# VH-VL binders against q8ssq3r676to911, part 2

Target 1, 236 residues: q8ssq3r676to911
Amino acid sequence: SPQDIAKQLTLIEFKLFQSVKMKELYHKSWTISKSKFENSPNIMSLITMSNKIANWVATEVVTTPHPKKRVEVLKRFISVAEHCKKINNFNTLMEVISGLSNSAVSRLKETWKSLPTRYVNSFNSLQNFLKTDENWKSYRQTLKTKETPCLPYLGLFLQDINFIEDGNSNLSSENDWVNFKKMNLLTSVFTEIQYFQRHPYFSFSTHQNIQTYFEKDIVILPEKELYAFSKFIESP

## First folded at step 10 (VH-VL)

Design d2
Fold by OpenDDE, look of step 12:
Structure d2 (fold): chain C 236 residues (1-236), chain A 124 residues (1-124), chain B 108 residues (1-108)
Amino acid sequence: as target 1 above (236 residues)
Amino acid sequence: EVQLLEPGGGLVQPGGSLRLSCEASGFTFSSYGMSWVRQAPGKGLEWVSGISYSGSNKFYADSVRGRFTISRDSSKNTLFLQMSSLRAEDTAVYYCAKEGYQRLYGDYYYMDVWGQGTLVTVSS
Amino acid sequence: SYVLTQPPSVSVAPGQTARITCGGNNIGSKSVHWYQQKPGQAPVLVVYDDSDRPSGLPERFSGSNSGNTATLTISRVEAGDEADYYCQVWDSYSNHVVFGGGTKLTVL
């Protein structure tokens, strides 16, 4: 069921999230091509999983040639996204919405037209929740009010850290001392990450077959092939 | 041409074990999920077990869960069904079948090609 | 468990149209597949995904699915169409493939 998918992805991705060490966030290590896997292995694992799931969502849609079945695939993923939001898993939510928003999927106008209104509204609502307007205002406000357990969208933390790193010198311009303001900003982000890491989803049971499915059985297409398949199943 | 061959059937006593095999040819075996379906004499079709294309995900009917094990060997293009603690009600022709495709977990599965079946008789 | 209900038998004269129904709760929201089984032979897929037809199958075979009933339609029935027909779905709640009880089609 969509709920089962949401729960199991939550368990998988929370484990990855929880494994992230603060040292992996130093010096923008995850952005350095030659050493990112060595210096930020857990961050890279989660990023890899996120990209995989987003691509998988798009792949599932564009490789479903039967129009009616393709609509059912959309319904299922929208339902998964709804459950993700309900259980405060915003990382997986972002992945699913990203996949459904992929250009190869969004161009399928006849498919989306066949989607019942309630699903369209749900999808639009979820997209609106994750909009980047005013620096992710809606998402940030919600995140501040949510109780644990919660899996936040890691990508936004990384963005914030990058912003702090790029916007502040390591040394003070006044006396070449350590920039304590910058350190405090970084520490604030670290503290928030650590807070969410402390509270796992203990109420969720592991379904090994489903988790193994996501680990080993899902198929992902290269980006260029996604669009090709999309054009094949629904011509321009 | 897609072909599925099912050796391994036979007579076994209650409580006994038996291993069925299904050799596949004519298609990329590792790209498709596979299923076992059985049919008791004079009865309808009953799904028994399914396995994903990679072998990582396995499914079982409630009637055989804990007693039967499905597996596959991609290097040999062979599907297996290990049956244990066999009962009289397990007597049936067992078919291996190629799934048309496999997508989302718990999605829509169908069998587009079937073997000719092998008879398993459980009797004292 | 999810249950599919088929009539035990359907009779039709040659050249006429046979309709075999498959009932299930909200079956219209599921994908229904159909199999033909002749005596002493393995099942053969005749319709999948409600209405799609495998390559090599005559256009006389068609399927529909709506509400609580799926239907296999065989037009211009021939003597060779006499067989058992089974509908099938995937039940996501139990993670089971589910077959109907089968329908014996007799050509008079």
Scores: ipSAE 0.023, ipTM 0.513, lowest interface PAE 7.8, mean pLDDT 92
Fold by ESMFold2, look of step 12:
Structure d2 (fold): chain C 236 residues (1-236), chain A 124 residues (1-124), chain B 108 residues (1-108)
Amino acid sequence: as target 1 above (236 residues)
Amino acid sequence: EVQLLEPGGGLVQPGGSLRLSCEASGFTFSSYGMSWVRQAPGKGLEWVSGISYSGSNKFYADSVRGRFTISRDSSKNTLFLQMSSLRAEDTAVYYCAKEGYQRLYGDYYYMDVWGQGTLVTVSS
Amino acid sequence: SYVLTQPPSVSVAPGQTARITCGGNNIGSKSVHWYQQKPGQAPVLVVYDDSDRPSGLPERFSGSNSGNTATLTISRVEAGDEADYYCQVWDSYSNHVVFGGGTKLTVL
């Protein structure tokens, strides 16, 4: 079921999120190609998982050749996204929405036109929640309530840290006042991450067949094949 | 199909201002970062500025920092470059470019679709 | 900031293999992208992420990246491949896009 998929992905991704140490975020270390897996291993595990799930969503859509069944795949993923939002798993929510927004999927105009109104409205509502307007206003307002358990969108933490680091890169970085201000801003972000890390989803139980599916059986297409399948199932 | 259209450009005097526009179609504009890249006559490509998909992160080459402002309007699918305090060395063809990045995360800042460019000439 | 170095020109006979290099300190730790530009035209992406081809590009365009050198390889060169070629990276320390100086490929 969509609810079960959302819960199991939540357990998988929260375990990775909970393992992140704040030292993995120092000096934008996850952005440094030569050492990111050594210095930011848990961040890189989350990033790798997120890219995998987003690609999986797109792959499942474009590898479903029958139009009616393909609409059912869209409905199923929109339902997964709905449940992710309901349980405050904004990280998996972003992954699913990103997959459905992939150009190979979004170009399937006939498939999207066949989607029932209830699902169109739900998808639009989820996109509006995640829209970037006014510095992610809708998403940030929800996160400000500090409701737990919650798996926040990792990417926005990373963007905020990059912004703090980049905002201070046009300064000499030898000024003690600048270094103190930067550390205070970073500490605020780290404190928020740690706040959410300490409230696990204790009420969810593992469903081993679903866990095994995501561990071993998930199908991912290379980007060029993804678009080729898309053009085959709906010509330009 | 993905398309980037750069109406505008033109002749301006040194110290003057000009705003470039880039109208995008055929893709989900708010899902991709965008860049401006320029090419002086007979010279190579020079990156000018970039903007994240959200518009919250803006980046500038040192040669234009403080003089140029990048922005985007997702409701109009339009990228802008506000240029001020223009100098003769700013004379170039200005391309807008869409990042080809389709991963949720990545360091893959490359440009898969380019506009045809618009000429900006700074001369008295 | 970070610098990419390309030879100004490369000449090859038709049907042979052209190799265009892009030098940079520890460039093997970066993702390298390549663009083709014919006179009077906008650049066109021909390789991304070191070795991946955009949809529809012929397999004779390929790339590699290790150590301090990335290489664009064009096998079975045709007269139509005559163009300027640019390498490009993202420098995560400065948050800048960096282009090489360009290489003019001449088909003799």
Scores: ipSAE 0.108, ipTM 0.560, lowest interface PAE 4.1, mean pLDDT 86

## First folded at step 12 (VH-VL)

Design e4
Fold by ESMFold2, look of step 14:
Structure e4 (fold): chain C 236 residues (1-236), chain A 124 residues (1-124), chain B 108 residues (1-108)
Amino acid sequence: as target 1 above (236 residues)
Amino acid sequence: EVQLLEPGGGLVQPGGSLRLSCEASGFTFRSYGMSWVRQAPGKGLEWVSGISYSGSNKFYADSVRGRFTISRDSSKNTLFLQMSSLRAEDTAVYYCAKEGYQRLYGDYYYMDVWGQGTLVTVSS
Amino acid sequence: SYVLTQPPSVSVAPGQTARITCGGNNIGSKSVHWYQQKPGQAPVLVVYDDSDRPSGLPERFSGSNSGNTATLTISRVEAGDEADYYCQVWDSYSKHVVFGGGTKLTVL
């Protein structure tokens, strides 16, 4: 079911999120091509999983050739996204919305046109929640309530750290002293990450068959193949 | 085939204005950010302005802030640059560029497809 | 505000390897993109995200990025590789795309 999928992805991804050490965020180490897997292993595991899930969503849509079944796949993923938001799993929510927003999926005009109104409204509402407008205003307002358990969107934390790093040096411009303002800004982000790490989803139980599916059986297609399948199932 | 076409451009007096357009085809326009990049004769590339896929985020180089306005119309697959208060140093070839796909994480603003450019000359 | 520095020119013999550098403060923590521009033509992307290559470009084009220097490497250069090359990053603080000054590659 959609609810079960949302809960199992939450357990998988929260475990990765909880494993992130703050030292992995130092000096933008996850951005450094030659050493990022060595210095930021848990961040890279979560990023890799996130890209895998987003791609999986797009792949499932474009590899479903029958139009009526393809609409059911859309409905299923929108339901998964709804459940993710209900359980405060904003990271998986972002992954599913990103997958449905892939150009190979978004171009399927006839498939989207056949989607019932309730699902269109739900999808639009979820997209509006995740809009980047005014520095992610809607999402950030929700996160300020500090409701737990919660799996926040890791990408926004990384984006905030990039902004702080790009706008501040490790040493002040005067006398090469440590830049305490930069360190205070970074500590604030780290403290928020740690706050959410402390509150696991204890009430969710694993379903081993679903866990095994995500471990071994999901199908991922390269972007070029995604677009090729998309053009095959709905001609230009 | 992804294609960007800039039919605008021309000779303009200092202090004048001009609107550039860029017609896009061969890709899902509303899924990608867009940029304007210029190149003065004999000089290097200078980024001018960028706009997010939705049009909600607009960015400007300091040299053009307050004088140029970027916009897009996804119903017409068209990117615009409204230029005003033009100066001699705005003389350049203006390229329309499509940004590459943004990965789920990271700030990757690169230009994977470019138009052929259109010349804007600011001279009396 | 953020500045990228490139050498004005690099010369290389055909069949040899050209290396074009792009200097910037802590550029190793940014994603670096590279463009080729031949006279009278629009730029063409040849490397993105430090080391990824666009579809249809020869594997001879590669990139690396570490510390304060990113490098575009062109193996087995051909006469057709003679062009201007630009590096480019995004600076998240200023919210600007930044280009280097360009490097003219001459194939002797």
Scores: ipSAE 0.400, ipTM 0.756, lowest interface PAE 3.2, mean pLDDT 88
Fold by OpenDDE, look of step 14:
Structure e4 (fold): chain C 236 residues (1-236), chain A 124 residues (1-124), chain B 108 residues (1-108)
Amino acid sequence: as target 1 above (236 residues)
Amino acid sequence: EVQLLEPGGGLVQPGGSLRLSCEASGFTFRSYGMSWVRQAPGKGLEWVSGISYSGSNKFYADSVRGRFTISRDSSKNTLFLQMSSLRAEDTAVYYCAKEGYQRLYGDYYYMDVWGQGTLVTVSS
Amino acid sequence: SYVLTQPPSVSVAPGQTARITCGGNNIGSKSVHWYQQKPGQAPVLVVYDDSDRPSGLPERFSGSNSGNTATLTISRVEAGDEADYYCQVWDSYSKHVVFGGGTKLTVL
């Protein structure tokens, strides 16, 4: 069920999220191509998983040749996204929405046209929630009100850290002292991350078969092939 | 709506004790740090004490350290300030205030919501 | 102990811009927060983290912080803006919340 998918992905990704150490966030280490896996292994694991899931969502849609069945696939993923939001898993929510927003999926006009209005509205609402307008204002406001357990969108934390790192020198311009303003900004992000790491989703049971599926069995297509499949099932 | 109610003020003699309470509603109380701030008549704001979300960290102004004790009961959504050895200079309106964001280590306090305050008068 | 210094009073005509300063040693390295207090009322947060506004506050309220001075700016001042304004920081060294002495804003 969509709920089962949401819960199991939450368990998987929260475990990854909870494993992230603050040292992985230092010096933008996850952005350095030669050493990112060594210096930020847990961050990279979560990023890899996120990309995999987003791609998987797109793959599932474009590899469903029957139009009616494809609509059902859309419904399913929209439902998964709804459940993710409901259980305050915004990381997986972002993944699913990203997958559904993939160019290979979004171009399927007939498929989307066949989608019932309630699902279209739901999808649009979720997209609106994750819009980047005013620096993710809607999402940020919501996140500030959430208690644990909650899985925030990691990508935004990383973006914020990058912004802080790029916008501030490590040392004061007046002397060679530490830039405490920068450190305070970074610390604020770190403490927020650590807050959300505090409590896992204890109420969710592990379904090993579903987790194994996501870990070992999912099929993802390269981007180029995604588009090819999309064009095949709905001609331009 | 976030609301903070402070019913515990009153008149007390010098050297006496008084316990203030602050009842919180409209937010997840256990997730936020809380503070007490006081204001003597015609004077400015003076921070008194702060407590982390879990209660593990407590902070005090030098002026009240050793005399006041801050605590909280999450089951009752209530913040407390136990005052002892009260002095005339402790006379003030006492405000309870909610921390704006969760601070894991009790840093960078600011108060986004304040109660209406309760008057504590220390006089013989 | 860390000290914040505010002017005791600032006067401004309606429609003009009021600027209230808060001085502190290297205050630019701290996060500064501002509160408005009207007579007989509890303080209200108007600016936090130097320049962020709480929900519901008009854009007329803004904040900045650099060097040794933080500034609360109130543009297009209205009669209703007449109040006491306090700056506040957290001092990590002493583990104290520190308030400025307050500034009385008078709207002429």
Scores: ipSAE 0.000, ipTM 0.497, lowest interface PAE 14.9, mean pLDDT 92

## First folded at step 15 (VH-VL)

Design j5
Fold by OpenDDE, look of step 17:
Formats: sequence, C-alpha cells, structure tokens
Structure j5 (fold): chain C 236 residues (1-236), chain A 124 residues (1-124), chain B 108 residues (1-108)
Amino acid sequence: as target 1 above (236 residues)
Amino acid sequence: EVQLLEPGGGLVQPGGSLRLSCEASGFTFSSYGMHWVRQAPGKGLEWVSVISYSGSYKFYADSVRGRFTISRDSSKNTLFLQMSSLRAEDTAVYYCAKEGYQRLYGDYYYMDVWGQGTLVTVSS
Amino acid sequence: SYVLTQPPSVSVAPGQTARITCGGNNIGSKSVHWYQQKPGQAPVLVVYDDSDRPSGLPERFSGSNSGNTATLTISRVEAGDEADYYCQVWDSYSNHVVFGGGTKLTVL
C-alpha cells in the first residue's frame, strides 16, 4: 500500500539521515567531486537514495504503457506523498514530488487530465507546500513547529550551509582568527539537524520485503531514456 | 488504566480568572502531549489548547489566545489551564485529553483518552 | 481557518449501515480522527489516522479518507450507537486542532 511504501522509505532514509555526522558538513565536502564520497559518505548515501527514489517514481510512470494503469500509478505516488507529509517525512515527500514533477512525467498532459480532481488538488497542494517562494517560507514555518520524529528535507540544510559558506570567510578580515560569526551560523544549522536526528520512527515496523525491493529490485532509467519513454507512450 | 481527573471547575464572574487542573495517571505523562477541549451547553466540541510532551510548544485557539495559558508539571503529572478575562461565551464543560501517540514515536494530534470534564460557568 | 463540515444528522435503521461524512479542503492529505459522544458522557475515540481502530472497538466501526471527504462507517448499527460523532484534524498552517460540527446519529 502507499502507506506501507511511505513508512518503509521513512525507515530507510531516516537511518541514512541519522548517520550523517557534522564533520561531513564542513567545507562543502559533499560538493567536491573527487572526494565527496570519502569525506561525506553518509550525506552522499542519502543524496544517492533521494535521487534514486525520485528517478524511480518517474521511471514507474513512464514505463507504464497502458493509460488507465498509468493514471493508477500517479494516484499511488500522490498517495505515498500524502502519507509522507502526514508522518512528517519531508525528505521522501520531496523525492516523490520531484519524480512526479520530472519533465518526462509532467509532459504527459493526457495522463494528468485523466487524473481525478481530488488527486490533482492533492498534488498541487503538496507542490505548494514545497515551493521555494520567500526562501521556502511555508516549509520552514511548518518545520519550526515539528517535534521528533521528523525527517526534514536534507537538501535545504545543505543549501543553507552553502549560503553560509559562500557568504562568509573562514577567517576574520581583521586578522587571521577564526570567523566566529560564521561558526555560529553553521552551529545553528548543525544543532537543528541534530535535533531531528534524536528520535527515530519507533512506531513503524520493518517490512523486509519492501525494504529489499528498494534496496535490490528497484529499476531506474537514465534521464534521456525517461524522456524517450515518455514520448513513446504519449506523443507530443 | 489511563485516568484523567479534572477537579477545578466552578462559577466565576465575567472578567474573572480560574485555573483548571488535570491529574494524569496510568501512563508516562511526560511522554505525551496534552489537550484542552471545551463544549458549550448543547454545542459541539471546540479545541482550546495543546502543550507538547516536553512543554516546548504551546498552541491556542484564536478564541482564547492571550487569555488562556496552558502548562504542565511533570513532577505532579498535572496539566493546567490558567484562564483569565473570562467571558460568558467561555462557559463550557472543559475536558483534558491525552494524545494518542508518544512524541518520541510520532507527531499525530489526536486524543485517545479524555477526562470526564469539569463545568466552568461564567455568569454575573 | 480550516473548516470541517459534517451533516447535522444521520438516521439509520437497526442492522443497516450508517455513513457519516466529514468534508474539508484536501482533507485526504490530512489524518482524520473520529470521536463518539453519548449524552452526558465524554468523547471516545473510535477511529484514528483515517482508518485505524482503537483496541476494544468493534470491527463495525471503520474509516476512510480521500480527496475532500472522510467517512466514518458503522455497519450493523445498534441502538447503542446512537450518539454524536465528530471528525477532527490537525491544521499545520494555523497550528490548530479542528473539529467538525458534529453529526447526530439516530437509530430508528
């Protein structure tokens, strides 16, 4: 069920999230192509998983040739996204919405037109929640009120850290001393991350078959192939 | 057995103050959010306030914000509602209610156990 | 503010199925909970998280939620099921618990 998928992905991704060490977040280590896997292994694991799931969502849609069945696939993933939001898993929520918003999926106009209004409204609501307007105002406001367990969208933390790193020198302009202002800003973000890492989703049980599916059985297509399949199943 | 007892209701004049208490037993009080819900005579349920398990977060209905204060004492397993500037429309049975999920395990705002309620009458 | 809409009353014959609806904008994206209240008594949780049932509640009580409507279903209705029923959600935008107006279920 969509709920089961949401719960199991939550367990998988929270484990990855919880494994992230603060040392991985220094010096934008996850952005350095030659060393990102070495210096930020847990961040990269979560990023890899996120990309995998987003791609998987798109793959599932564009590899469903039958139009009616394809609509059901959309319904399923929208339901998964709804459940993710309900359980305060915003990381997986972002992945699912990203997959559904992939150009290969969004171009399927006839498929989306066939989607019942209630699902369209749900999808739009979820997109609106994750909109970047005013620096993610809606999402940030919601996140501020959340207690654990909660899986925040890691990508936004990384973005915030990048802004801090890019906007502040490591050393004071007056001397060679450490820029404490920058360090305080970084520490604030780290503290928030650590807050959400504190408590996992204890109420969720592991379903090994679903876990194994996401670990070993999931099929994803390259971006070019996604678009090709999309054009094949629904002509421009 | 989970129990919630609300002994603090009574008659108060408009503009007056009253503090309600709710004594909890039968569960780990400090692990659960707690709510106040009221019901005017012959009317439906109206949510009043919630306090998180740790007390870090407090939310209020617009109708009571600025006048009511929710708090808790973990050492006494007691929930409180300090009411001030009371109005006639605040007349209701006030229920304390326990959240169904431990905050450590989930963030779901539903109430699985309710007290029997205490009547608060605001009248001149 | 987020609003939940319930019919004021529903009537059903004994042994039949009662359905009580709760309408809300995109309520399917929220978790809906249901409470039963008998005259002179405190509310009792009968369904939570759309369709989960508390221990001790009979299987006759079920719930569903999709789109803009949540539904509490009571099969094989008994005289003892006569009560007021309230749906409830959490609105994360306003940080409010929101109740529906309640539905009086009458067993004919």
Scores: ipSAE 0.007, ipTM 0.498, lowest interface PAE 11.5, mean pLDDT 92
Fold by ESMFold2, look of step 15:
Structure j5 (fold): chain C 236 residues (1-236), chain A 124 residues (1-124), chain B 108 residues (1-108)
Amino acid sequence: as target 1 above (236 residues)
Amino acid sequence: EVQLLEPGGGLVQPGGSLRLSCEASGFTFSSYGMHWVRQAPGKGLEWVSVISYSGSYKFYADSVRGRFTISRDSSKNTLFLQMSSLRAEDTAVYYCAKEGYQRLYGDYYYMDVWGQGTLVTVSS
Amino acid sequence: SYVLTQPPSVSVAPGQTARITCGGNNIGSKSVHWYQQKPGQAPVLVVYDDSDRPSGLPERFSGSNSGNTATLTISRVEAGDEADYYCQVWDSYSNHVVFGGGTKLTVL
């Protein structure tokens, strides 16, 4: 079921999120190509999982050659996204929406035209919630309620940290004062991350068959192949 | 198929402002990062700025940081560059360019499709 | 910041192989991309991620990257290959895209 998929992905990704140590975020270490896996292992595990799930969503759509079955795949993923939002899993929500928004998927106009209106409206509503307008205003307003349990979108934390590091590195007068100011700004972000880490989804139970599927059986196409498969199944 | 069209550009005085636009078609605009790259007359390529597909990352070359702002409007499939405090050395052809991969957390920044460019001249 | 160095020009006879180098400290640890720019035209991607070739480009275009040098190789050069060629990387320390200075390929 879509609800079960959303809950199981939440358990998988929250475990990774909960393992993140704040030292992994120092000096933009997750951005340093040759050392990021050594210095930011849990952040990189989350990033790798996020890219994998987004790709998996796109792969499942473009590798379903029958038009009616392909519409059912769209319905299923939109339902997964709906349940992710309901349970405050905004990280998996972003992954699923990103997968459905992949150009290989979004170009399938005949498939999207066959989607019932309520799913179209739901998808549009979820996209609007995740719009970047006014510095992610809609998403940030929801996160301000501090409702728990919650798995926040990791990428926005990383953006905020990156901005703090870049903005304050150019103010190099008095290196000790720059480091102190930077630390205070970073502490606010780290405190928010840690707040959400403390409130696990204790009411969700693992479903081992689903867990094993995401661990071992998931199919991922190389990103350049996604578009090629898309052209094969719908050639405009 | 994939097209980037830059109708903006023009002549501006030093210290002035100009807003460049880049209209995208033939791909899902909201799925890709976008760049601005410039080329002064007779010179090489100089990267200006990038915005990620989600807007999570915006980065700027040192030469333009604090003066230029990159933004995007997915409802209009349009990329923007707001330029302020313009200088003579900002005179160049400005290209918009599309990133080649779609990732939430892309680690590659390369440009697979480029606009034809628009000339910005800063002259007193 | 990170610097990429290219020779300013390379000359080659038609039918021969052109090799355009891009030097950088430990560039082999980075993903290198190559662009072709003909006079009065926008750049065109010809190699990405060190050695991958975009669809529609001739198989004559190839790339390699190791140590401190990345190389764009154009086999059986044609007059139509005359252009400026730029290498490019992403530098994660500065959060900048970096281009090389460009190499003018002249086909005699």
Scores: ipSAE 0.173, ipTM 0.585, lowest interface PAE 3.5, mean pLDDT 86

